VHH binders against Tetrahedral aminopeptidase 4. Designs and how they scored, part 14

Target 1, 336 residues: Tetrahedral aminopeptidase 4, of Pyrococcus horikoshii (o58468)
Amino acid sequence: MERIVKILREILEIPSPTGYTKEVMSYLEKFLKENEVNFYYTNKGALIAGNHPKPELVVIAHVDTLGAMVKEILPDGHLAFSRIGGLVLPTFEGEYCTIITRKGKKFRGTLLLRNPSAHVNREVGKKERKEENMYIRLDELVEKREDTEKLGIRPGDFIAFDPKFEYVNGFVKSHFLDDKASVAAILDLIIDMKDELEKYPVAFFFSPYEEVGHGGSAGYPPTTKELLVVDMGVVGEGVSGKETAVSIAAKDTTGPYDYDMTNRLIELAEENNIPYVVDVFPYYGSDGSAALRAGWDFRVALIGPGVHASHGMERTHVKGLLATKELIRAYIKWKG
Key: E = the ipSAE of ESMFold2; O = the ipSAE of OpenDDE; V2 = 0.75 times the mean of E and O plus 0.25 times the DockQ between their complexes.

## First folded at step 7 (VHH; framework vhh_nb_b201)

Design j02 (from e02 with I28T T97R; at its last look DockQ between E and O 0.01; V2 from the best seeds 0.00; counts 0 for: pae E 15.2 > 2, placed apart)
Fold by ESMFold2, look of step 7:
Structure j02 (fold): chain B 336 residues (1-336), chain A 120 residues (1-120)
Amino acid sequence: as target 1 above (336 residues)
Amino acid sequence: QVQLQESGGGLVQAGGSLRLSCAASGFTFSKYAMGWYRQAPGKEREFVATITRGGSTYYADSVKGRFTISRDNAKNTVYLQMNSLKPEDTAVYYCARYHSGFYWTPSDYWGQGTQVTVSS
């Protein structure tokens, strides 16, 4: 198992639904300390890492994931929920999850359709899955609201879904490759470059609010001129993306990415024999989109590993992860 | 207690050279980025140069090619070699320590400064 995949597995097993990223940030702190890379937090809780005194390039990936939040304790003591981010309910039905209270207690449960037994519910196979007709079955002996309240569970507690990691024939299968795959590529690159990071005007930005649209809206070093977003590349109909290549986005829902920066990334991929594709993403936004909408004066580009079945049960290939890492390396070195 | 003590300032003729030193104590010098700033009469304090813990350097455009920052971790000292001095280089020069690097945190300690005066 390649080091990049080992790192990816480690961060996938740490819950980080948007709004609850403290555990994954603790992992990053330990990682950065062990590799002698300086870091600090922004007010919003993004982690900024690097050793150069005047970074001009920021490489950004997000550590937050889709998830859910306890909305209400139901009369029977189980839980109604509200989605965090664009959680695709049919692909998460039946997944095990962890309820994380505001005091840090953890409980287990399952996302299910209400009245889920096929032996009494003829509609179980047909009903459209919505927040209103699904719930979290809590793995505790509860019969009424008071029982659950005594456990310390309250509206506002986070719900994190199991990632279900597997590595088979170079394929990584898991929820939340968006965007932990990109984070893993960056961390693996940091190990390679740690002794020379201070020579390049680069910083790494680990964003905690991308899935809700504002992770990239603030917190950049004042010297920042360029933002290289590393986020999942789309695999599907109407795009050229591959799990074995890095995708370079020419345009997404928020408009074209910077012309010259995108051209340079393409040239670097070709010059370094990095497998790549160039795509237009019809339904896509990123931390780069958030930065531009917030009024930052940056050149912005977007790359990332090709991910199949985004926002669901995802898959990528280690070749695409490595291609992404190598394109980031090439761009950083081009700045020097 | 953290202390930064500058020395080496003085009066020098335009085109001349001067070497500033900053002796550091009270902290593990090799773990910090260090820098030089200056303040001319009637002006705000401005950046001159920085050196990382690993020896990488950055300069203000106005001094690039003329000034060289360096460090000696064995002596806990940072230097500023100033060549081809101009009257506009006249200022009090301050040594600074960054919390972990200048552009990641503000400077958290400053020296008392040393006067550099360039005539003509």
Scores: ipSAE 0.000, ipTM 0.207, lowest interface PAE 15.2, mean pLDDT 91
Fold by OpenDDE, look of step 7:
Structure j02 (fold): chain B 336 residues (1-336), chain A 120 residues (1-120)
Amino acid sequence: as target 1 above (336 residues)
Amino acid sequence: QVQLQESGGGLVQAGGSLRLSCAASGFTFSKYAMGWYRQAPGKEREFVATITRGGSTYYADSVKGRFTISRDNAKNTVYLQMNSLKPEDTAVYYCARYHSGFYWTPSDYWGQGTQVTVSS
């Protein structure tokens, strides 16, 4: 297993739904310390890493993932939930999860359709999946609300879904490759460049609130002139993304990305023989767009490994991960 | 059928070292995060160290820098190297498996424990 995949596996095994990112941040701290990279936190909780005193380029990826939160304890003792981020519910149906109480207690459960038994529900296969008709089946002996309350479970508790990681023939299969895949690429790059980071005006931004739309809205170094967003490329109908290549996003739903940065990224990909595609995403936003809408005065571009089945049972390839890493490297070196 | 068996405990002087082992059987060891806990007399069981499937490690603040958790998947064994032992480290040490292979899930199996006694 390649180092970049090992890193990815490690961070995938840390639950980090939006709003519950302390543990993954701790992992990053340890990682950065081990590699002698300086870092600080913004007030909001973003982690900024780098060894240059005046970074002009910021490379950003988000560590937060999709998840859920306990909304209500149902009369039968099981749990109603609210989605954190854009969970595609049908793709998470049947997935196992952990309920994490505010006091740190942990319980197991499963996301299911309400009344899921086919022997009593003839519509089980036809009903549209939505929060209102789904629930978390708690793996506890509960029959009423009070039973669950006695366990210490309450509204506001986090629900983290299992990533279900598998590595087969270079393919990385897991929930939450958006955007931990890119985080892994950045971390792997940091290992490669740790002794050179002071030479290049670059900082790394680890965002904890991308899935809820405001991760990249604040907290950048004041010297920032360019933001390179490293997020997922889109693999699907109508787009050019490949799991084995890095996607360069010319445009998403929020508008075109910077013309010159994008062109330079394309040029660097060509010059360095990095497998890439240029793409236009029809239903896509990023921390980059969040930054722009927040009024930051810097240019923004977006790249990332091709990810299939986004916000569902996702898949990418090690070639795409490495391509992403190399393109980031190339751009950093070019700017330096 | 899942079994965890600790060994390596004993009496040691303050400042000394011990290496605990936990032999696992009855499951695919490489697919599970493993951990060490300890329980001192009159106290609740407390977290000591965890190692993930990928080899990432986490430690309680009280043992950080002194203890090292590791694993050998080929031997289905998790280890706890304990250096610079203190009298307050005296406890029964338990090996634990984490549910579903993730360290942030509940522990679902425990060993019988091994006694560690650190004399002043």
Scores: ipSAE 0.570, ipTM 0.819, lowest interface PAE 0.9, mean pLDDT 96
ESMFold2 (binder alone), look of step 7: mean pLDDT 87; pTM 0.891

Design j03 (from e02 with I28T T50I; at its last look DockQ between E and O 0.90; V2 from the best seeds 0.00; counts 0 for: pae E 3.7 > 2)
Fold by ESMFold2, look of step 7:
Structure j03 (fold): chain B 336 residues (1-336), chain A 120 residues (1-120)
Amino acid sequence: as target 1 above (336 residues)
Amino acid sequence: QVQLQESGGGLVQAGGSLRLSCAASGFTFSKYAMGWYRQAPGKEREFVAIITRGGSTYYADSVKGRFTISRDNAKNTVYLQMNSLKPEDTAVYYCATYHSGFYWTPSDYWGQGTQVTVSS
């Protein structure tokens, strides 16, 4: 198993639904200390890493994932939930999950349709999946609200779904490759470049709120001129993306990305024989979108590994992860 | 206890030079970025220069080309060589240490300061 895939597996095993990223940030602190890379936190909890005193390039990826939050304890003691981010309910039905209380206790459950037994519900295969007709079945002996309250579970507790990781023939299958695949590429690159990082005017931004739209809205080093967003590329109808390549996004729903940065990324991919595609994404926003909407005066570009079945049971290939890492390396070195 | 002690300040005519020193103790000096700030009466403290653990330097625009920051890890000392001094350089100069390595983040520790006065 390649080092980049081992790193990806490690961070996938750490729950990080938006709003609850403390555990994955602890992993990043340990990783950065071991590799002698300086870091600090922004006020809203982004982690900024680097060794150059004047970073002009910021490379950003997000560590938060889709998830859910306990909305209500139901009369039978099980849980109603509210989605965090664009969680696609049909693809998460039947997944095991962890309820994480605000005191740090953890419980297990399953996302299910209400009345899920086929032997009494003939509509189980047809009913549209909505928050109102699904619930978290709690794996505790509960029959009423008081039973669940005694466990310490309350509205506002987080629900993190199991990623369900497999690595087969170079394919990585898991929930939450958006955007932990990009984070893994950056961390693997940091191992390769740690003795050189002070030479290049780069910092890495690990964002905790991308899935809810404001991770990239603030917190940049004051010397920043360019933002390279590393976020999943799309494999699907109407786009060029491949699981074995890095996608270079020319445009998404927030408009074209910077002309000169995008052209440079294409040139670097060609010069370095990096497998790439150029994509136009019809339904996509990123930390770069948040930065531009917040009024930051940066050049912004977007790249990332091709990911199939985005926001669902995702898949990518180690070749695409490595292509993404190498394109980031090439851009950093071009800046120096 | 972490201690930072500045020295080398004084009164100098415009166009002259001074060399500030900051002796550090109570921590592993080579693991920290070190910097200089200055504060004139009635003004906010402003960044002057930083030197990273690895020796890379960065300067405020107002002092670039005239001031040089350096460090001696064997002596646990950071220096500021100030040349071509101007009256607007008059301030108390503070030595600081940075766990993060970045001058825009909060400094961990400050020295007591040394007065530099440049007469016209």
Scores: ipSAE 0.315, ipTM 0.731, lowest interface PAE 3.7, mean pLDDT 93
Fold by OpenDDE, look of step 7:
Structure j03 (fold): chain B 336 residues (1-336), chain A 120 residues (1-120)
Amino acid sequence: as target 1 above (336 residues)
Amino acid sequence: QVQLQESGGGLVQAGGSLRLSCAASGFTFSKYAMGWYRQAPGKEREFVAIITRGGSTYYADSVKGRFTISRDNAKNTVYLQMNSLKPEDTAVYYCATYHSGFYWTPSDYWGQGTQVTVSS
């Protein structure tokens, strides 16, 4: 297994739904310390890392994932939930999850349709899946609300779904490759560049709130002139993305990305023989667009590895991950 | 206990030079970025210069080209060479440590400062 995939596996195994990112941040801290990279936290909890005193380029990826929150303890003791981010419910049905209480206790459960037994529900295969008709089956001996309350579970507790990681023939299969795949690419790059990182005016921004739309809205170094967003490329109908290539986004739902940065990224990909595609995303936003809408005065571009089945049972390929890493490297070196 | 002790300040004529030193103790010097600040009477403390662990430097625009920050890890000392001094450079100069290594982030520790006075 390639180093970049090992890193990806490690961070995927850390539950990090939006709003509960302390564990993954701890991982990053340890990682950065081990690689002698300086860092600090913003007030919002974003992690900024780098060794240059005046970073003009910021490379941003988000560590937060889709998830859910306990909304209500049902009369039978199981859990009603609210989605965090754009969780595609049918693709998570049957997935195991961890309920994390505010006091740090953890329990196991499963996302299911209410009344899921086919022997008593003839509509189990036909019913539209939505929050109102699904629930978390708690793996505890509960029969009533009070039983669950005694466990310490309450509304407001986080629910993290298992990633279900598998590595086959270079393919990385898992939930939440959006955007931990890019985080892994950045971390792997940091290992490669740790001894020379201070020579380049770059900082890395690890965002904890991208899935809810405000992760990239604040907290940038004051010297930031360019923001390179590293998020997922889209693989699907009507787009050019490939799991084995880095996507360069010319435009997403929020508008075109910076013309010059995008062109330079294309040029660098060509010059360095990096597998790439230029693409237009129809239903896509990023921390970059969040930054622009927040009024930040810097140029923004977006790249990322091709990810199939986004917000569902996702898949990418190690070639795409490495291509992404190399394009980031190329751009950093060019700016320096 | 972290200690930072500045020295080298004094009275100098405009156009003159001074070299400030800051002796550090109580921490692993080589693991921290070091910097200089200054505070003029009636003004806010302002950033002057920073030097990273690896020796990269950044300067305020007001001192760029005239001041040079350097460090000697063997001596646990950071220096500020000040050339072409101007009356507007008159201030108490403070040595500081940076945990994050970024000049815009808060410093962890400060020295007592050394007075620099530039006469016209």
Scores: ipSAE 0.695, ipTM 0.872, lowest interface PAE 0.7, mean pLDDT 96
ESMFold2 (binder alone), look of step 7: mean pLDDT 85; pTM 0.866

Design j04 (from e02 with I28T H99E; at its last look DockQ between E and O 0.74; V2 from the best seeds 0.00; counts 0 for: pae E 8.6 > 2)
Fold by OpenDDE, look of step 7:
Structure j04 (fold): chain B 336 residues (1-336), chain A 120 residues (1-120)
Amino acid sequence: as target 1 above (336 residues)
Amino acid sequence: QVQLQESGGGLVQAGGSLRLSCAASGFTFSKYAMGWYRQAPGKEREFVATITRGGSTYYADSVKGRFTISRDNAKNTVYLQMNSLKPEDTAVYYCATYESGFYWTPSDYWGQGTQVTVSS
């Protein structure tokens, strides 16, 4: 297994739904310390890392994932939930999850349709999946609300779904490759460049709130002139994305990305023989667009590895991950 | 306890030179970036220069080309060589260390400062 995939596996195994990112941040801290990279936290909890005194380029990826929150303890002791981010419910049906209480206790459960037994529900295969008709089956001996309350579970507790990681023939299969795949690419690059980071005016921004639309809204170094967003490329109908290539986004739902940065990224990909595609995303936003809408005065571009089945059972390929890493490297070196 | 002690300030004529020193203790000096700030009367404290662990430097535009920051890890000391001094350089100069490694973060330690006065 390639180093970049090992890193990806490690961070995927850490539950990090939006709003509960302390564990993954701890991982990053340890990682950065081991590699002698300086870092600090913003007030919002974003982690900024780098060794250059004047970072003009910021490379941003988000560590937060889709998830859910306990909304209500049902009369039978199981859990009603609210989605965090754009969780595609049918693709998570049957997935195991961890309920994390505010006091740090953890319990196991499963996302299911209410009344899921086919022997008593003839509509189990036909019914549209909604928050209102689904629930978390708690793996505890509960029969009533009070039983669950005694466990310490309450509304407001986080629910993290298992990633279900598998590595086959270079393919990385898992939930939440959006955007931990890019985080892994950045971390792998940091290992490669750790002794040179002080020479290039770059900082890395690890965002904890991208899935809810405000991760990239604040907290950038004051010297920032360019923001390179590293998020997922889209693989699907009507787009050019490939799992084995880095996508360069010319435009998403929020508008075109910076013309010059995008062109330079294309040029660098060509010059360095990095497998890439230029793409236009129809239903896509990023921390970059969040930053622009927040009023930040810097140019923004977006790249990322091709990810299939986004917000569902996702898949990418190690070639795409490495391509992404190399394009980031190329751009950093060019700016320096 | 982190301690920073500045020295080398004084009165100098415009066009003259001074060299400031900052002796550091209470932390592993070689693992942290160091910097200089200054505060003139009635003005906010402003960034002057910083030097990374590896020796990379950055300067405020107002002092670029005239000031040089350097460090001696064996002596736990950071220096500020100030050349071509101007009256507008008059200020109390403060030494700083950054736990984060970034000069714009609030988690800095400061010395007591040393007065630099440049006469016209």
Scores: ipSAE 0.401, ipTM 0.775, lowest interface PAE 1.8, mean pLDDT 95
Fold by ESMFold2, look of step 7:
Structure j04 (fold): chain B 336 residues (1-336), chain A 120 residues (1-120)
Amino acid sequence: as target 1 above (336 residues)
Amino acid sequence: QVQLQESGGGLVQAGGSLRLSCAASGFTFSKYAMGWYRQAPGKEREFVATITRGGSTYYADSVKGRFTISRDNAKNTVYLQMNSLKPEDTAVYYCATYESGFYWTPSDYWGQGTQVTVSS
C-alpha cells in the first residue's frame, strides 16, 4: 500500500463531521510536528501550515465531512437528526454511525427509514428518504426519552458515519474521499518537500467548514495572492474526470476559475506528463467559492483527484491521488 | 526562559548607518525565524525585516534596499544593518521570534528594545 493511501486510511478512520474536527486536527498537529512544519490555528479552527514566512500561494483542502446532528430524542428513545452538508440520504441508509456527545462519550447507531421492517411496511422500498421519515436507531436499551437522556445524549450531539475503507487493486473505496483524498495528497507531498518547503512561498490551509460553505471565507495569511483549491474531481455523465487522473476545473457553479492560473496548471500537467482532464462542474462549490464570495482578492483555481459517486459511497484510484500530488508539487515549484 | 536583548542603537545623522544586534537565549535559536520590529511614539509596532531559520530574508517596503537582516547561529544573534537612514526610521527597535514562522505571528516575548534616532 502506497504511503499516500496509508495516510488516507488513517484520516478516514478519524470522524470529522463539520463542526467536530478537533480529532482530525490533532492528527494533523502530530503529523506536522513530526515533519518539522510550523502551524497555527485561525479563530474558526482552520490549521495553517508552512515554513515560508511570506506565503503568496495557499493550497487549501478541507478536513470536514458530511455527517448529521441529533435534532431530537424521539418518544421511543431513538434519535431524529438534521443533516450536516449535502448528505445524500439514500446512499447513507443502513450505514453504521457514532453519536458523539459534547462531553466526548460515544454511542453506536444506524441510519434507517422510520418503521424499517419490510415484513410490516409496504412502503419501505418506495418511500422518498427525508429527514422527517428517517431516524438514528441507537444501540442502547432505550424505550423512552428519559432512557436516552440518562446516557447523556442531547440535541446538538454529532453523528459521524462509518467510512467503510477498502483498498483493492489500486482503488480506494470509502465515504468521505471528499475531501480527505486531497488532504492525503497534501500530507504525502509535505513529507516529500519538508526539507525544502521554506524556500517556496506556500502555505497549506486545512479548513474545517467547507461542507457548509464557509471554510474558505476567512483566515488567510495577509500575503496571499493565489488560492489553489484541492478538492475532488467529478467522475460522471457530462464530465471527463477519471479516477486515475487529476481534474482541473475550468468553471463551476460560482463561475470560471482564474484563466491564467488554470492555463498554467494545464501546461504543468502536460510538461510533467501528469494524467489530467479539464472539466466544467455544473453543480459544485468549494472553499475557493467561499473565498471569492467573501470578497478576497485572489486568483483562484481548483484541482483534485477524480472521485466516483460523490457525496455517497465514493471511489478513487491511487494513480489519481498521485497525479494530484504531482500537480500540486509542480505548481509550488513553478512559483519558486 | 526566552530572553532577547537588543543593542546598537543611538543618535545618527540622516544618511548615516547603524548596526543593531539582538542576543537570544532560552530557546533553540537555530530552529526559529527571527525578526525586527519598530515602534515610533504614538504608533503601533510595525514589521521591519525577517530571516528564516534557513537564512531567507524579507523586508517591509519602507526599508527594502537600505536594511539588511542577518543571523549568526553560533552566537545566537540576529543583526540589522541599517544604511541610508531617514528621520522616518526613528523608533525603538525590537527583535522577536515567531510562534509559527510567519511574520504576523510574533511571540509574546519582547526585549527592552534599542532606540534609534535619526536627525535631519
Scores: ipSAE 0.012, ipTM 0.489, lowest interface PAE 8.6, mean pLDDT 92
ESMFold2 (binder alone), look of step 7: mean pLDDT 84; pTM 0.866

## First folded at step 8 (VHH; framework vhh_nb_b201)

Design k01 (from j01 with T50I; at its last look DockQ between E and O 0.85; V2 from the best seeds 0.00; counts 0 for: pae E 4.3 > 2)
Fold by ESMFold2, look of step 8:
Structure k01 (fold): chain B 336 residues (1-336), chain A 120 residues (1-120)
Amino acid sequence: as target 1 above (336 residues)
Amino acid sequence: QVQLQESGGGLVQAGGSLRLSCAASGFTFSKYAMGWYRQAPGKEREFVAIITRRGSTYYADSVKGRFTISRDNAKNTVYLQMNSLKPEDTAVYYCATYHSGFYWTPSDYWGQGTQVTVSS
């Protein structure tokens, strides 16, 4: 399998629901050190990487994912939960998960509808899935709240869902391709460019809070003039996105992206024979949206690999990952 | 133990020149960005210049064209050549290390400083 896919598998295997990103950041530290790329952390935990002393372009992708948090221990000892980010409950139903306590203990469970047996509940196939009528079945011998409390599980503990990775005929299937696919493209590019990265006024921003809307609100180098967001491109009805191409977003729910940056990205894709599409996303926001709403005075554009079934059981293709990597490379080189 | 020792400060007339040196030890000098900061009495410490491990340089606007940062990896030394000095350049000058390579982040280690006084 291609290096970009190997990197993606590695970071997918590291749980990183929003608020619980220390382990994936540790992976990034090791990666950056091995490739001789400088980095530092912002106060709220974003990782800024690069070798040029005056970055004017910031390339941002987020490392946090959808997930859940223990809300309450139920009377039978199993768990009520609260979603982290826009978790699409029907597509996560039946997934295995890990409950992670504040002391680092790990327990296993499954996301299910309450009363899930078809042999006693005729509504299992039609009931709308809500936090109120679903739960985490804990894989421990519990029958009362006290049993679960003795395990050390408490409200506020994170719940991380298994990504369920497969690589088949160039397709990557997994939860959390949003936005680990973009992170993998950036990391793969860093390997290619490490000896010349200092020549270009670029830094990479690995964001820990995108899925809850404030990852991109702060922490930018003071020299920043442009923000290139790398986040999933939409594959679906009403858009042109393809799993085999990089999507360039002209506009999303938060408004148009910068006209000149967007046109330059299109020109670079054409000049470099990079498979691309241009789309308007009807229900979409990003770290770029957060940056603009927070009042940052720089230009913002968004690109990303085409991802099918976003926020659910996702799929992309290695060609789209590579197209995204090559468009980032082309834009960085154009800035130099 | 990281050690940074500045030297070469002193009293100089406006329009004159001065060369600062910073001897470094206790780390792999060639793998770090190095820089200079200064602090005038009653003011906050401010960035002056940075040189990356590969030799790229960046300067504060107030010193561009007058100051030159350089490094000698064989001697583990970073230099600041200061030309066309002005009374506003009067400050204690500090040598610093940057594991991040970014001048707006906190420096990892500082020297004790050397006084530069520009009289007219």
Scores: ipSAE 0.228, ipTM 0.655, lowest interface PAE 4.3, mean pLDDT 93
Fold by OpenDDE, look of step 8:
Structure k01 (fold): chain B 336 residues (1-336), chain A 120 residues (1-120)
Amino acid sequence: as target 1 above (336 residues)
Amino acid sequence: QVQLQESGGGLVQAGGSLRLSCAASGFTFSKYAMGWYRQAPGKEREFVAIITRRGSTYYADSVKGRFTISRDNAKNTVYLQMNSLKPEDTAVYYCATYHSGFYWTPSDYWGQGTQVTVSS
């Protein structure tokens, strides 16, 4: 297993639904310390890392994932939930999850359709999956609400779904490759560049609130002139993305990204023989767009590894991950 | 216990030079960025210069080209060479350590300061 995939696996195994990113941040802290990379936290909880005292380029990726929150303890003791982010519910049906209480207790469960037994529900395969007709089956001996309450589970507790990681023939299959794949690419790059990071005016921004749309809205170094967003490239109908290449997004739903940055990224990809595609994403936003809408005065570009089945059972390839890493490297070096 | 001790301050005429030193102890010096701040009477403390653990430097615009920050890890000491001093440079100069290494982030520790007075 390649180092970058190992890193990816490690971070994927850490539950980090939006709003509960403490554990993954702890991993990053340890990682950065081990690699002698300095960091601090923003008030919102974003982690900014780097060794240059005045970074002008910020490379941002988000660590938060899709998830859910306990909405209600049902009369039978199981859990109603509210989605965090854009979960494609059918793709998470049957997935195991961890319920995390506010006191740090963890329980196991499964996302299911209510009345999921085919022997008593003839419509189990036909019903539209939505929050209202699904629930978390708690893996505890509960029969009533009070039983679950005794466990310490309450509305407001987080639900983290298992990533279901598998690595086969270079393919990384898992939930939440958006955007932990990019995080892994950045971390792997940091290992490569740790001894020279101070030479380049770059900082890394690990965003904890991208899935809810405001992760990239604030907290940038005041000297930021450029933001390179590293998020997922889109693989699917109507786009050019490939799991084996880094996507350079010329435009997404929010508008075109910076012309010069984008062109430079393309040039660097060509010059360095990095597998890439230029693409236009039809239904896509990023921390970059969040930053722009927030009124930040810097140029923004977006790249990322091609990810298939986004917000579902995702897949990418190690070649795409490495391509992404290399393009980031190339851009950092070029700016320096 | 982290300790920072500044020295080298004093009275100097405009156009003159001073070299400040800060002796550090109580932490692994080589792992931290170091910096200098100054505070003039009636003014807020302001950033002067920072040097990363590996020697990258950044200066405030007001001192750029005149001041040089350097470090000797073997001696656990950071220096501030101040040339072409101006009356406006009169202040108490403080040595600081940075955990983040970013100049805009708060310093973790400060020395007691050394007075620098530049006469007209």
Scores: ipSAE 0.664, ipTM 0.865, lowest interface PAE 0.8, mean pLDDT 96
ESMFold2 (binder alone), look of step 8: mean pLDDT 85; pTM 0.872

